# VHH binders against EKC/KEOPS complex subunit cgi121 (cgi121): the designs that were tried, part 1

No score or structure here was measured in a lab: all are predicted.

Target 1, 174 residues: EKC/KEOPS complex subunit cgi121 (cgi121), of Schizosaccharomyces pombe (q9p7j3)
Amino acid sequence: MILPLFPETQVHVFVYENVSNCAAIHEQLISQNPIYDYAFLDAATILYKKQVYSAIIRALEDRRDEQMKTKTIHSEVILSLSPKTEISSAFRQFSMTKKSKNIVVVKIDSKLTEEEEFERLDKLVEGNRVEFSDEELQKLIDFKVLKKNYKLDPSTLENPLASILSSIALRGYS
Positions, changes and structure headers below are counted from each chain's first letter, unless a header gives other numbers; antibody chains are not in Kabat numbers.
F, E and O stand for the ipSAE by ESMFold2-Fast, ESMFold2 and OpenDDE, each averaged over both directions (binder to target, target to binder). V2 = 0.75 x the mean of E and O + 0.25 x the DockQ between their complexes.
[cut] stands for letters that were removed.
The coordinates of atoms that the task and the answers printed are left out; those that the model quotes come from them. Centres of patches stay.

## First folded at step 6 (VHH; framework vhh_7n9e_1)

Design A01 (from m1 with D31R)
Fold by ESMFold2-Fast, scan of step 6:
Structure A01 (fold): chain B 174 residues (1-174), chain A 123 residues (1-123)
Amino acid sequence: as target 1 above (174 residues)
Amino acid sequence: DVQLVESGGGLVQAGGSLRLSCAASGFTFSRYWMYWGRQAPGKGREWVSGISSSGGSTAYASSVKGRFTISRDNAKNTLYLQMNNLKPEDTALYYCATDLSPFYYYSGSYDYWGQGTQVTVSS
């Protein structure tokens, strides 16, 4: 996909369900293997496509403005999903873990096409790719996790989208 | 402050072996992942291998997997790279590195690097 404010930035988002090798992927991430240079998110934390896009846009804005808090654009996406600028908490809240079953994978600045990234990721991720859509994401979300991560109360639970997007946009300013 | 000192490089013929060492000080070595990287003349830095704090998990670049073995001795604060079946393409300055960051995604860079030890493989 092309982002209007960042038309030269290649962005690919993939969703995998029933992933059997999250522990192996996690070990590669902590070893800093460059083949795994992606944002690996736990799908239990993602309810909407707009949630992911908002975090990507915020991360790209922070990179443009030389205000990144983390070392890579991919780690900045993970941080940008959090309502706070606390890096450790953001990673605990949104990153894939060894026990994750369903994941969302973001690639920014790829020199590869979407099909080529899929071929690469198919070798790294042992699971079933599904469409990046609100319908598919809503099958994978954990509402208890979502409520905790965004501090949702009864007044926002019926339609959390605006609250989530505001939390992402206002990170570090409130 | 963190210090990393590599040793064990040298000139070897293709098919030969070398063992590199990295002496670490200034941080709690046993709590952090350690890495080997290399830089060939005129090229950028390339990640080679990584090892978990306990030594229980290791990772390798595809170009060296099956030929190189990373290990560590936490009692001696020392990291090792055993290099077997060396190829001319392995010619590079080899660095040990660490990232004391708790945020473990690949950065293309590390917070701390050693000076490096030169490995030259002739044909």
Scores: ipSAE 0.015, ipTM 0.433, lowest interface PAE 6.3, mean pLDDT 85

Design A06 (from m1 with L100T Y104L)
Fold by ESMFold2-Fast, scan of step 6:
Structure A06 (fold): chain B 174 residues (1-174), chain A 123 residues (1-123)
Amino acid sequence: as target 1 above (174 residues)
Amino acid sequence: DVQLVESGGGLVQAGGSLRLSCAASGFTFSDYWMYWGRQAPGKGREWVSGISSSGGSTAYASSVKGRFTISRDNAKNTLYLQMNNLKPEDTALYYCATDTSPFLYYSGSYDYWGQGTQVTVSS
């Protein structure tokens, strides 16, 4: 994928459903194993492709401007999904947990093609890969989680896209 | 404040063994994962190994798997790295590290690390 503002940055996004080894992946992330250097998101929190792209763009902007608040570009993507700049809250709200079942995986600055990253991730993730599309994401979303994370009222739940994107874009600005 | 002090480095011949120690203080050692990293002259930091708070889970870089063993003694607040079958390419400053953050962080993302102990492997 090519981002207009970051055409030299290689970005891959993968979606896995029915993942059986989230606890093992979580342990590898805590162990600091560099093989797992990706943003592992709970798919229950992601409704649209544009939601993920907006967080990626925000993270890349913060890296460009030397304003990253976390230690890696992948953790910055996780932070950037949150409407607030509180790192602990963002990870509780959006990152994969030991109990997650469906995940969205983001890789930035890959030296590999999408096919090569898929082959690598397929060995790490015990689940079924599905297309990164709004249709597939809408099968995995938990609207209770989405409502809580973005503070959505009943009127915005019917068409939440604009509200979610505004929350991501306006993170850290009054 | 968190303090990590490494020891046990030195000069060793290829094929030899060394045991590194890391004395930890200033935090509840038994509650946190611990890590070993290294930095070769003129190169960036490389993750080597990690161990869970109880010692029940361990992970290793592919370059050291089968040769190095990470362990810990929570009663002594000490982390160990047993290094066997050392190679010249293992020459580096070895440091222990911890991350007291509740978040998911990736390789090289530690809150604290020590000053390191030098390991030099002669050919």
Scores: ipSAE 0.021, ipTM 0.452, lowest interface PAE 6.2, mean pLDDT 86

Design A07 (from m1 with S57R Y104V)
Fold by ESMFold2-Fast, scan of step 6:
Structure A07 (fold): chain B 174 residues (1-174), chain A 123 residues (1-123)
Amino acid sequence: as target 1 above (174 residues)
Amino acid sequence: DVQLVESGGGLVQAGGSLRLSCAASGFTFSDYWMYWGRQAPGKGREWVSGISSSGGRTAYASSVKGRFTISRDNAKNTLYLQMNNLKPEDTALYYCATDLSPFVYYSGSYDYWGQGTQVTVSS
């Protein structure tokens, strides 16, 4: 994927369902194993492609402006999904856990093509790869988790896109 | 310690062919992607081709696609580049490369390079 504002930046997004080895992946992330340098998100928190893209764009803007709050661009994506600039809360709210079953994986600054990252990542993730599409994401979302993470009321939950995107774009000003 | 030794270069007329070889040692050759790169006089290093650990996937720079073929023999720890329909613009020092990384990528910069073998194509 090529982002219009960041055409030199390689961005790949992958979706896996029915993942059986989340605990093993989680241990690798805690150990900061560089092979696992991706943003591993719990798919229960992601409703739209635009939600992920907005977080990526925000993270890339913060890197461009030398305003990153975290150590890596991938952790900055995770932070950018949160309406608040609190790192530990953002990881708790959006990162995959040992109990996750469906995940969204983001790779920025890949030295690989999308197809090559698929080959690499398919060896790390024991699950079924599905298309990164709104249709597939809507099968994996947990609306109770989404509501809590973005503080959505019942009326907003019926059409949450604009509210979610505003929360990401206005992070730190609420 | 990684050792990469290229051979097979030489002087050839435009339209001719050459087959380059790279003998690899010091690592488990069959586990890693291998690459061919080149550096022409007065230019920077350019990626030419890449091949997966099993040989099941290959990639080529647009300038050589259709004319060059990368292959490997894992039993012999050897990488090959078959170069057909050579052009004067193909004149360069050719080297094989790897970075012992789980990542695969195409660039003029890898952790390990061979010493190179010179290919000169005359008009």
Scores: ipSAE 0.000, ipTM 0.124, lowest interface PAE 15.0, mean pLDDT 83

Design A09 (from m1 with S57R L100S)
Fold by ESMFold2-Fast, scan of step 6:
Structure A09 (fold): chain B 174 residues (1-174), chain A 123 residues (1-123)
Amino acid sequence: as target 1 above (174 residues)
Amino acid sequence: DVQLVESGGGLVQAGGSLRLSCAASGFTFSDYWMYWGRQAPGKGREWVSGISSSGGRTAYASSVKGRFTISRDNAKNTLYLQMNNLKPEDTALYYCATDSSPFYYYSGSYDYWGQGTQVTVSS
């Protein structure tokens, strides 16, 4: 996909449901295996495509401005989903865990085409690939997790998009 | 202020064994993954092994799997690498490393590493 503010940056986003090997993937991530250089997110935390894109744009802005707080663009995406700048909290809130069942995977600056990344990820992830769409994401979200992560009250929970996007864009000012 | 100090290197003949130690201070050691890396003369840094904060999970580079064992003593803030059946190609400066945050996951890089301890394996 093409981002208007970063047209030369290659971005791929994949969604997998019913993943059986999250514990194995998690082990590879914390062992720093370079094959797993992706942002692996728990789909229970993602409600909208715009939520993911806003985090990607924020991470790319931080990289452009030499303000990244984490070591990779992919870890910066995970941080950028959080309304706070605290790294450990962001990973606990949004990153895939050993117990995750559905995941969203982000790749930035891929040397591969989207189809080649699909082939690679299908070998790493034991689950069913689904379309990256608001419809599919809404089947996988956990609203209790979403409410907790973005500190949503009942008045915003019925239409949380603006609040979520504001939290991502204004990280550190709220 | 993170400090990592390696010891235990030396000269050893092929087929021999050495045990390396890394004394850690300046952070809550028991909360962090720890790593061993090495750098041979004129070559880049190579990851050797990693161990989870509790010690329940370990990982090894294919070149050392079955010969090296990583372990830790959280009460003593010390990381170990037991090296058995050493080969001349294991000759390198060995350093321990950790990340500044226990929840950084990044692909093969470290925030902190020690000065290293030299291991030389003669043929």
Scores: ipSAE 0.014, ipTM 0.203, lowest interface PAE 7.8, mean pLDDT 83

Design A11 (from m1 with S52R L100D)
Fold by ESMFold2-Fast, scan of step 6:
Structure A11 (fold): chain B 174 residues (1-174), chain A 123 residues (1-123)
Amino acid sequence: as target 1 above (174 residues)
Amino acid sequence: DVQLVESGGGLVQAGGSLRLSCAASGFTFSDYWMYWGRQAPGKGREWVSGIRSSGGSTAYASSVKGRFTISRDNAKNTLYLQMNNLKPEDTALYYCATDDSPFYYYSGSYDYWGQGTQVTVSS
């Protein structure tokens, strides 16, 4: 996908369920293997496509404005999902863990097509790719995790989209 | 203040082996992940291998997986790269490197690196 405010930035988002090698992927990430330069998110934390795109837009805005707080655009996407600008907290809340089973993977600045990135990721991720859609994400979400991460009350939990997007947009200022 | 000094490079024939060493000083070596990177003639720098501070986890670029082995001796503040079954395309300047932030995703960039040791593989 091409974003209107960032037309030269190519973005790919993939969703995998029943991933068996999250521990191995995690070790590759902390060893800084550049082949794994993606944002690996725990799907238990993602309810909407717009949630992911809002975090991507915020990360790209911070990069444009030279206000990134992390070393890479992919880690900045993870930070941008959090309502706070505290890096370790954001990673605990949203990043894939060794125990994750379902993941959302974001690639920014790829020179590859979506299909070429899929072929690459299919070699790294041992799981089943599903469509990046609200319907598929809603099968993988953990509402207890979502409520805790965005501090949702019972009334907002019935339709949390606006609250989540506001939290992402106002990160560090609310 | 971080100092990394590589050694052990040289000229070898295809199929040969070399063992590289990196002497580290100026930081608490046993607390840091360590990496090997390389730069081939006319190419950019690329990541080769990484090893956890304890030595308990390692990772390799697909191009060297099964041929290279990274290891460390924390008592000697030394990092090693055992290179077996060398190919002409392994010809490069090999760098020892470390980063301030091992918890964030990087695309082959490092905060600290040595001057490198040259490896040349003839056909």
Scores: ipSAE 0.016, ipTM 0.255, lowest interface PAE 7.2, mean pLDDT 84

Design A12 (from m1 with S52T S57Y)
Fold by ESMFold2-Fast, scan of step 6:
Structure A12 (fold): chain B 174 residues (1-174), chain A 123 residues (1-123)
Amino acid sequence: as target 1 above (174 residues)
Amino acid sequence: DVQLVESGGGLVQAGGSLRLSCAASGFTFSDYWMYWGRQAPGKGREWVSGITSSGGYTAYASSVKGRFTISRDNAKNTLYLQMNNLKPEDTALYYCATDLSPFYYYSGSYDYWGQGTQVTVSS
């Protein structure tokens, strides 16, 4: 995927359902194994493709401007999903946990094609890959988690997209 | 006042062995993961190995797996890297590192690292 504001940046996004080895993946992330250099998100927190893209764009803007608050572009994507700039809170809200069942995986600055990344991830993730689409994401979302993470009121729940994107784009402005 | 001091590097011929040490101070060594990284001239930093706080789990880069062994002595606050069957491609500045921020995933860089010890493997 090509982003208009970052046309030279390679971005791949993968969605896996029924993942059985999240605890093992989590341990590899803690050990800082570079093979696992991806943003691993809990799919319970992601409703739209645009939500993920907005977080990626925000992270890339912060990297370009030398304003990253985390150590990697991938952890910056996780932070950028949060409406507030607090690292521990953002990771608690959006990152994969040992108990996650469905995940969204983001790779930025890949030196590999999408097919090569898929082959690599298929060896690391014990689950079923599904299409990165709004339809598939809607099957995996937990609306209680989404409402809490973005502080959505009943009026915004019928069409939360604009509110979510505004929260990501205007982080720290509120 | 975190300090990491590496030693044990030197010049060795291909096929030889070296043992690196890293003396850590200024933090509770036994509570944190420790890492070895290296940087060859003109190349970026490369992760070499990692070890859990207890030593119960170790991980290695594919380029060194089977040849290098990471270990630690928590009573002495010391990290080790045993390097066997060294190759010219292993020539680099070797540094120990730690990340005292447990919520960060793979960093691409370390929060704290030593000055490094030079390893040169001839022909």
Scores: ipSAE 0.013, ipTM 0.194, lowest interface PAE 8.8, mean pLDDT 83

Design A14 (from m1 with A59T L100E)
Fold by ESMFold2-Fast, scan of step 6:
Structure A14 (fold): chain B 174 residues (1-174), chain A 123 residues (1-123)
Amino acid sequence: as target 1 above (174 residues)
Amino acid sequence: DVQLVESGGGLVQAGGSLRLSCAASGFTFSDYWMYWGRQAPGKGREWVSGISSSGGSTTYASSVKGRFTISRDNAKNTLYLQMNNLKPEDTALYYCATDESPFYYYSGSYDYWGQGTQVTVSS
C-alpha cells in the first residue's frame, strides 16, 4: 500500500492468529536482529484497519518533521497508537509480549514486495495468517484492553472509531 | 540526572573471563530493568543482556547465551556482567543502559547509557 501524503513509502500490514512462538520472536527483537525489524503489535489492542493506518501516518509525519521520540520508524508506530507520548506506557499497552497469541505486524520502507514479505514472515511467525480486515481484527480484539488503552466510557465503546482516531491524531497537541 | 559508570574491562586471551560492573546513580535503580550493550569497532550498538528490576528475569543475545551471566545488587545500585569463555568477536566497548519500556527492542533505543568499558579479546 501507498499513502497519498507519503507516496514513496511502502507499507505492509500482516495479521497472524494462534501464534505459538511469541517468546522466541520477543527474544529476537531484544537481540535487535535486523531480520525482525517490524512493529509487532498485540492484536488484542487493534480493532480497525484505520487505527493501524492512523498510527503509521502519525509516525511518518513525526519522522518527516524530525519529531520522533523513538529510534526507529517501527517503534514510532507503536508509540503513535497511544493517546499519550509516554514511551513506556505505549509499549506496555500495544506491543507484542511473550504471552501474546495473536499479532499484527507492520513493515515500513520495505525493499521487498508484499509477496516476498509474506514469505519471509511466514518463516518467522509460527501461526495462521489471516486477512488484514476489520472483520478479522474484530475476532481478535479484547474490548477491556481497548477501553483501558483509549479511556473509553461505555457510550463510546459501542462505536469507538472516531474516538480512537482522534486520540491518535491529537496526541500531544493542545 | 541518570549516571551510569562501567568498570572491569581489559585485555584477556580467548577462553578467558572478565567481570564487568556498572555503578548507577540519579534514579531509583531497583525500579528499572537494566541492560548491557556493546559496540564493536565499525559497528552499531547491539544489545547483549537484560535483567528485570527484581532480578527474577534475565534475557541474553543468542551470541552470548550460556557464556555470559547478568546479575544485580539493588542494595549497592550495581549491575554486573560475568563473561566466560571469551572469544575475539566479543571485543567491544561494553556499556550499561536503562530505559522505562521494552523500547530496548531496537538498536540505540536505550533512554540512558554509560561511557563504557573496553573489552579486548586476543586470539
Scores: ipSAE 0.014, ipTM 0.182, lowest interface PAE 7.7, mean pLDDT 83

Design A15 (from m1 with D31S A59R)
Fold by ESMFold2-Fast, scan of step 6:
Structure A15 (fold): chain B 174 residues (1-174), chain A 123 residues (1-123)
Amino acid sequence: as target 1 above (174 residues)
Amino acid sequence: DVQLVESGGGLVQAGGSLRLSCAASGFTFSSYWMYWGRQAPGKGREWVSGISSSGGSTRYASSVKGRFTISRDNAKNTLYLQMNNLKPEDTALYYCATDLSPFYYYSGSYDYWGQGTQVTVSS
């Protein structure tokens, strides 16, 4: 994918359902295994492609402006999904857990070709890869989790996109 | 054994200033990012500021940008937060923190926290 304000930045997004090895992946992330340098998100928290893109754009803007609050661009994507500037809460709210079943995986600035990233990630994740599309994401979302993470009221839940995107773009500035 | 000890808090009037210090030990201080966070009464912890290992890069929460300055002295293993133009809303327990991980995944984003130093700003 090519982002208008970051045309030199390679971005890959993968979606997996029915993942059976989230606990093993989580252990690799905690052990700092560089093979797992991706943003691993719980799909229960993601409703739209634009939600993921907005977090990626915000993270890239923070990197460009030397305003990153985390050590990696991938952890900055996770933070950027949160409406708050508290890092541990963002990770608790959006990152994959040992009990996750469906995940969204983001890779920025890959050293590998897209084909090689697809091949590598398919070997790390024991689940079914599905299309990164609004249709597939809407099958995996948990609206109770979404409501809690973005503090949505019933009227906002009927059309949450603008509220979610605003929260991501203006994280800490609302 | 990583240890972080904050000091410098106290009671100050709105518009006043305070300088917080954090004495770090048990790790190679000059090699890691350092952070300040705070927790207001009845609220969750909020990130305030961060500084790179060399001091060449700094980050600030929007609520404190332009009023607070983070700095460090690697020779003394000490982190500082200069707080100017304090507001009643800045009243909180202030913690220093560090992340010894190159990947900020799932570790609570900070591997180690201090005990905190209380800052109270009167109106």
Scores: ipSAE 0.012, ipTM 0.199, lowest interface PAE 8.5, mean pLDDT 83

Design A17 (from m1 with G50A S109T)
Fold by ESMFold2-Fast, scan of step 6:
Structure A17 (fold): chain B 174 residues (1-174), chain A 123 residues (1-123)
Amino acid sequence: as target 1 above (174 residues)
Amino acid sequence: DVQLVESGGGLVQAGGSLRLSCAASGFTFSDYWMYWGRQAPGKGREWVSAISSSGGSTAYASSVKGRFTISRDNAKNTLYLQMNNLKPEDTALYYCATDLSPFYYYSGTYDYWGQGTQVTVSS
C-alpha cells in the first residue's frame, strides 16, 4: 500500500480468521521477540479498512512530528485506534489477546514484499487468511465491543464511520 | 534509579560453557520481564533470550535455542544465562535489559541496559 502523505513507507495489512494459536503469539509479544514486530489487533474491534488506515496515518504523522507516545510504530498504530491517549486502555481495547479468534495484522516499514510478509506470517499465525476488505471485516466485528471502545450512542450506530474516523483523527486533542 | 550489572564473561574454547549473571537494583525485580541481548564485533545488537517475572515463560533466539538457558532468582534479584556448547560466532558483549513498560510489545529498544560482560569464544 502507498499512502499519499507517506509514499516511501511500506504498509501491509493482513486479516486472519479462526486463529488457533493466539495464546502462543501473545507469549512471543510479551517476550519481545523481534520476529513478532507487527501490530496484532483483535478483529472484533475493526469495522472498516478506513479505520485501520486512519490509525496508520496518525501513527506515521506522530512519528514524523516526533510526537510518538509509545516505543514502536506498531504500538503507536494500536494507540492511534483509541479515542483517548491512555496507552493501557488502548491496548486492552484493540490489541489481540490470548483468547482472540480473528486478528488484523499491520506491518509498517517492511523490507519485504506483501507476498514475502504473507509467507513469513503464515509460519507464525495458525489461521485462515481472508481479504482485507470491509465485507470480510464486517463478518468479524463485535458491535458491542465497537460501541464500548468508541462510546457510540444509538444515533451513531447505524452509520458509525464518520464518528470513528473523527475519534482517531482527533485523539488527544481538545 | 534502575541499575543492571552483568558478570561472568571471559575467554573460553569452542564447545565450552559459561554462566552469566546480572545483578538488578532500583526496581521491583520480581514484577518485570528480563532480557539478555548481545552485540558481536561489527554487528548490531540482537536479542538473545527473555524470561517472565515468575520465570514460568521463556523465549530464545533461534541461533541459541537448545544451547542457552535463561533463569532468574527473584529472592536475590539476579538474572542468569547458562551458555553451553559455545561457538566462535557467540563472541559478543552480552547485556541484560529490562523494560518497565506496562506493555511488552516488541519495541526494538529496552528502557534499561546494563554495561555488558564480554564473551570471547576461540576455536
Scores: ipSAE 0.087, ipTM 0.521, lowest interface PAE 5.1, mean pLDDT 86

Design A18 (from m1 with G50S G108R)
Fold by ESMFold2-Fast, scan of step 6:
Structure A18 (fold): chain B 174 residues (1-174), chain A 123 residues (1-123)
Amino acid sequence: as target 1 above (174 residues)
Amino acid sequence: DVQLVESGGGLVQAGGSLRLSCAASGFTFSDYWMYWGRQAPGKGREWVSSISSSGGSTAYASSVKGRFTISRDNAKNTLYLQMNNLKPEDTALYYCATDLSPFYYYSRSYDYWGQGTQVTVSS
């Protein structure tokens, strides 16, 4: 995807289900292996494509404005999903863990095509790729996790999109 | 104050070996991952290798895998890089680094870096 205000920024989003090597991926992330320079999200926390795009846009705006709180654009995407401005809390809430089974992977500033990133990620992720779509994401979401992360009450659970997007857009500006 | 001091660089012929050392101080060395990186003249920084706090997990850049071995001695607060079968392309300033963050980052940057030790491989 190309964004109007960020036309030079390439964005790729991939979804994997039934991933068997999350513990190995997590170890590589802790080792700071640059091959794993992606945002690895737990799919249990993502309900909509717009949720991911809103976090990406917020991270790119913070980078443009020299307001990033984390060291990389990919960690900034993870932070931007959280309604809080605390890095450790955001990673616990949204980042994949060694126990994750389904993941959403975001790549920003790729010098590779989507197909080349696909080939690269196939070597890193032992799971089944599915389409990045609201339909597929709704099969992987955990509503208890979503409710807790965004502080949703029963009235907003029926149509949570607007509440989630406002939480992402208004983070840190209260 | 965190301090990292590299040593062991020098001039070596292609096919030769060198062992680099990094003396760490100012933090609890045994609690943190350690890294080796390098920068060739006029080029960007390249990650070389990583080692877990216990030494039980290691990772290597594809360009050095099978030739380099990272290790550590937590009792001596020292990190090592054993470099075998050196190639002219390995010529670079080698530095050790650490990141004292309690949570991992998707980062090609580190919180602390040493001044580096120069490795020159002649053909």
Scores: ipSAE 0.015, ipTM 0.314, lowest interface PAE 7.0, mean pLDDT 85

Design A19 (from m1 with L100S G108Y)
Fold by ESMFold2-Fast, scan of step 6:
Structure A19 (fold): chain B 174 residues (1-174), chain A 123 residues (1-123)
Amino acid sequence: as target 1 above (174 residues)
Amino acid sequence: DVQLVESGGGLVQAGGSLRLSCAASGFTFSDYWMYWGRQAPGKGREWVSGISSSGGSTAYASSVKGRFTISRDNAKNTLYLQMNNLKPEDTALYYCATDSSPFYYYSYSYDYWGQGTQVTVSS
């Protein structure tokens, strides 16, 4: 995909359900294995495509402006999903865990096509790939997790999109 | 005061083998991923291989995969690189590296480097 503000940046987003090897992937991520240079998100935390794109755009803005708080663009995507700039908290809130069952995987600056990245990821992820769509994401979301991560009240939870996007854009600078 | 000291480099004929060692001190070696990188004359640094803190996971650059083997001895605070079927294009200064990044961050840039050991492969 092409992002209007970053037309030279290649972005691929993949969704996997019923992943059986999250514990193995998690160990590779905390060990900083360069083969796993992707943003691995727990799908329980993602409700909309726009949520992921907003985090990607914010991460790319921070890179452009030389204001990244983490060492890679992919870790910056994970941080950018959080309404606060505390790195370890953001990873606990949004990154996949050993107990995750469904994941969203983001690749930025890929020199590979979407099909080639899928072939690579299919070797790392033991699960079923599904379409990156609001419909598929809404099957995987955990509203209790979403409410906690974005501090949503019960009335906002019925239509949380604006609150989530505002939280990502402002990151507590309201 | 992280210190990394490489050894084992030298001159070898194409098709030959060398084993590099890196003696680490000043940090808890068994808690950190360790890496080998290289720098050929007039070129930037190239990542070669990485190994997890336990030794259970390894990764290699495509240019060396199948020919090089990374390993570690946590009891001796030592990192190794076994290099087989060496090619002239493997000629470079080889250095070990580690990263100060905490385990919640992705890092592919290295904070600490050794001075390196020279490997020269003649045709």
Scores: ipSAE 0.013, ipTM 0.206, lowest interface PAE 7.5, mean pLDDT 82

Design A20 (from m1 with G108H S109E)
Fold by ESMFold2-Fast, scan of step 6:
Structure A20 (fold): chain B 174 residues (1-174), chain A 123 residues (1-123)
Amino acid sequence: as target 1 above (174 residues)
Amino acid sequence: DVQLVESGGGLVQAGGSLRLSCAASGFTFSDYWMYWGRQAPGKGREWVSGISSSGGSTAYASSVKGRFTISRDNAKNTLYLQMNNLKPEDTALYYCATDLSPFYYYSHEYDYWGQGTQVTVSS
């Protein structure tokens, strides 16, 4: 994928369903194993492709402007999904957990092609890859989780996309 | 107030063994991953090993795999590193560490670390 504002940045996004080894992956992430240098997101928190791309663009803008609040571009993507700047809360809200079943995996600045990243991830993730599409994501979302994470009221649930994208883009004082 | 206090370092000849201990206090030890790191003179901090909250999962740097064993005793709030077949290249200050926000993952920068215990391996 080409991002118009960041045409030189390699971005790969993968979606896996029915992942059986999330606990093992989570343990490798907490051990700080550099082999797992990806953003691992719980698919229960992602409703749209645009939600993921908006977080990626925000993270890349923060890196460009020397305003990153986390130590890696991948952790900055996870933070950027949150409407707040509280790092630990963002990770609890959006990152994969030991109990996750479906995940979204983001790789930025890869030295590898998309095919090579897929082959590498195939060794790490025990699940079924599905298309990164709104249709597939909408099968994996948990609307209760989404509502809580973005503080959506009944009126915004009719069209949550605009509210979600605004929350990502306009993270600031209330 | 998180405190991590290492002990067990010393001078040992190549091929020897040492057992390091880390006494932890000020947090619920049994809820968090624990890590061993090291820093040789003039070099940055290097991750050595990690152990899950239950002790059921461990990970090791390639340079120490097969020689070092990480373990923990949650009843005693103590972390251990058994070091066998020590090499001169293992000479470093060894510290235990933990992240109460472990999702700064793969940075190998810890929120909390002890003052360290010196390990010197002579040839």
Scores: ipSAE 0.015, ipTM 0.277, lowest interface PAE 6.9, mean pLDDT 84

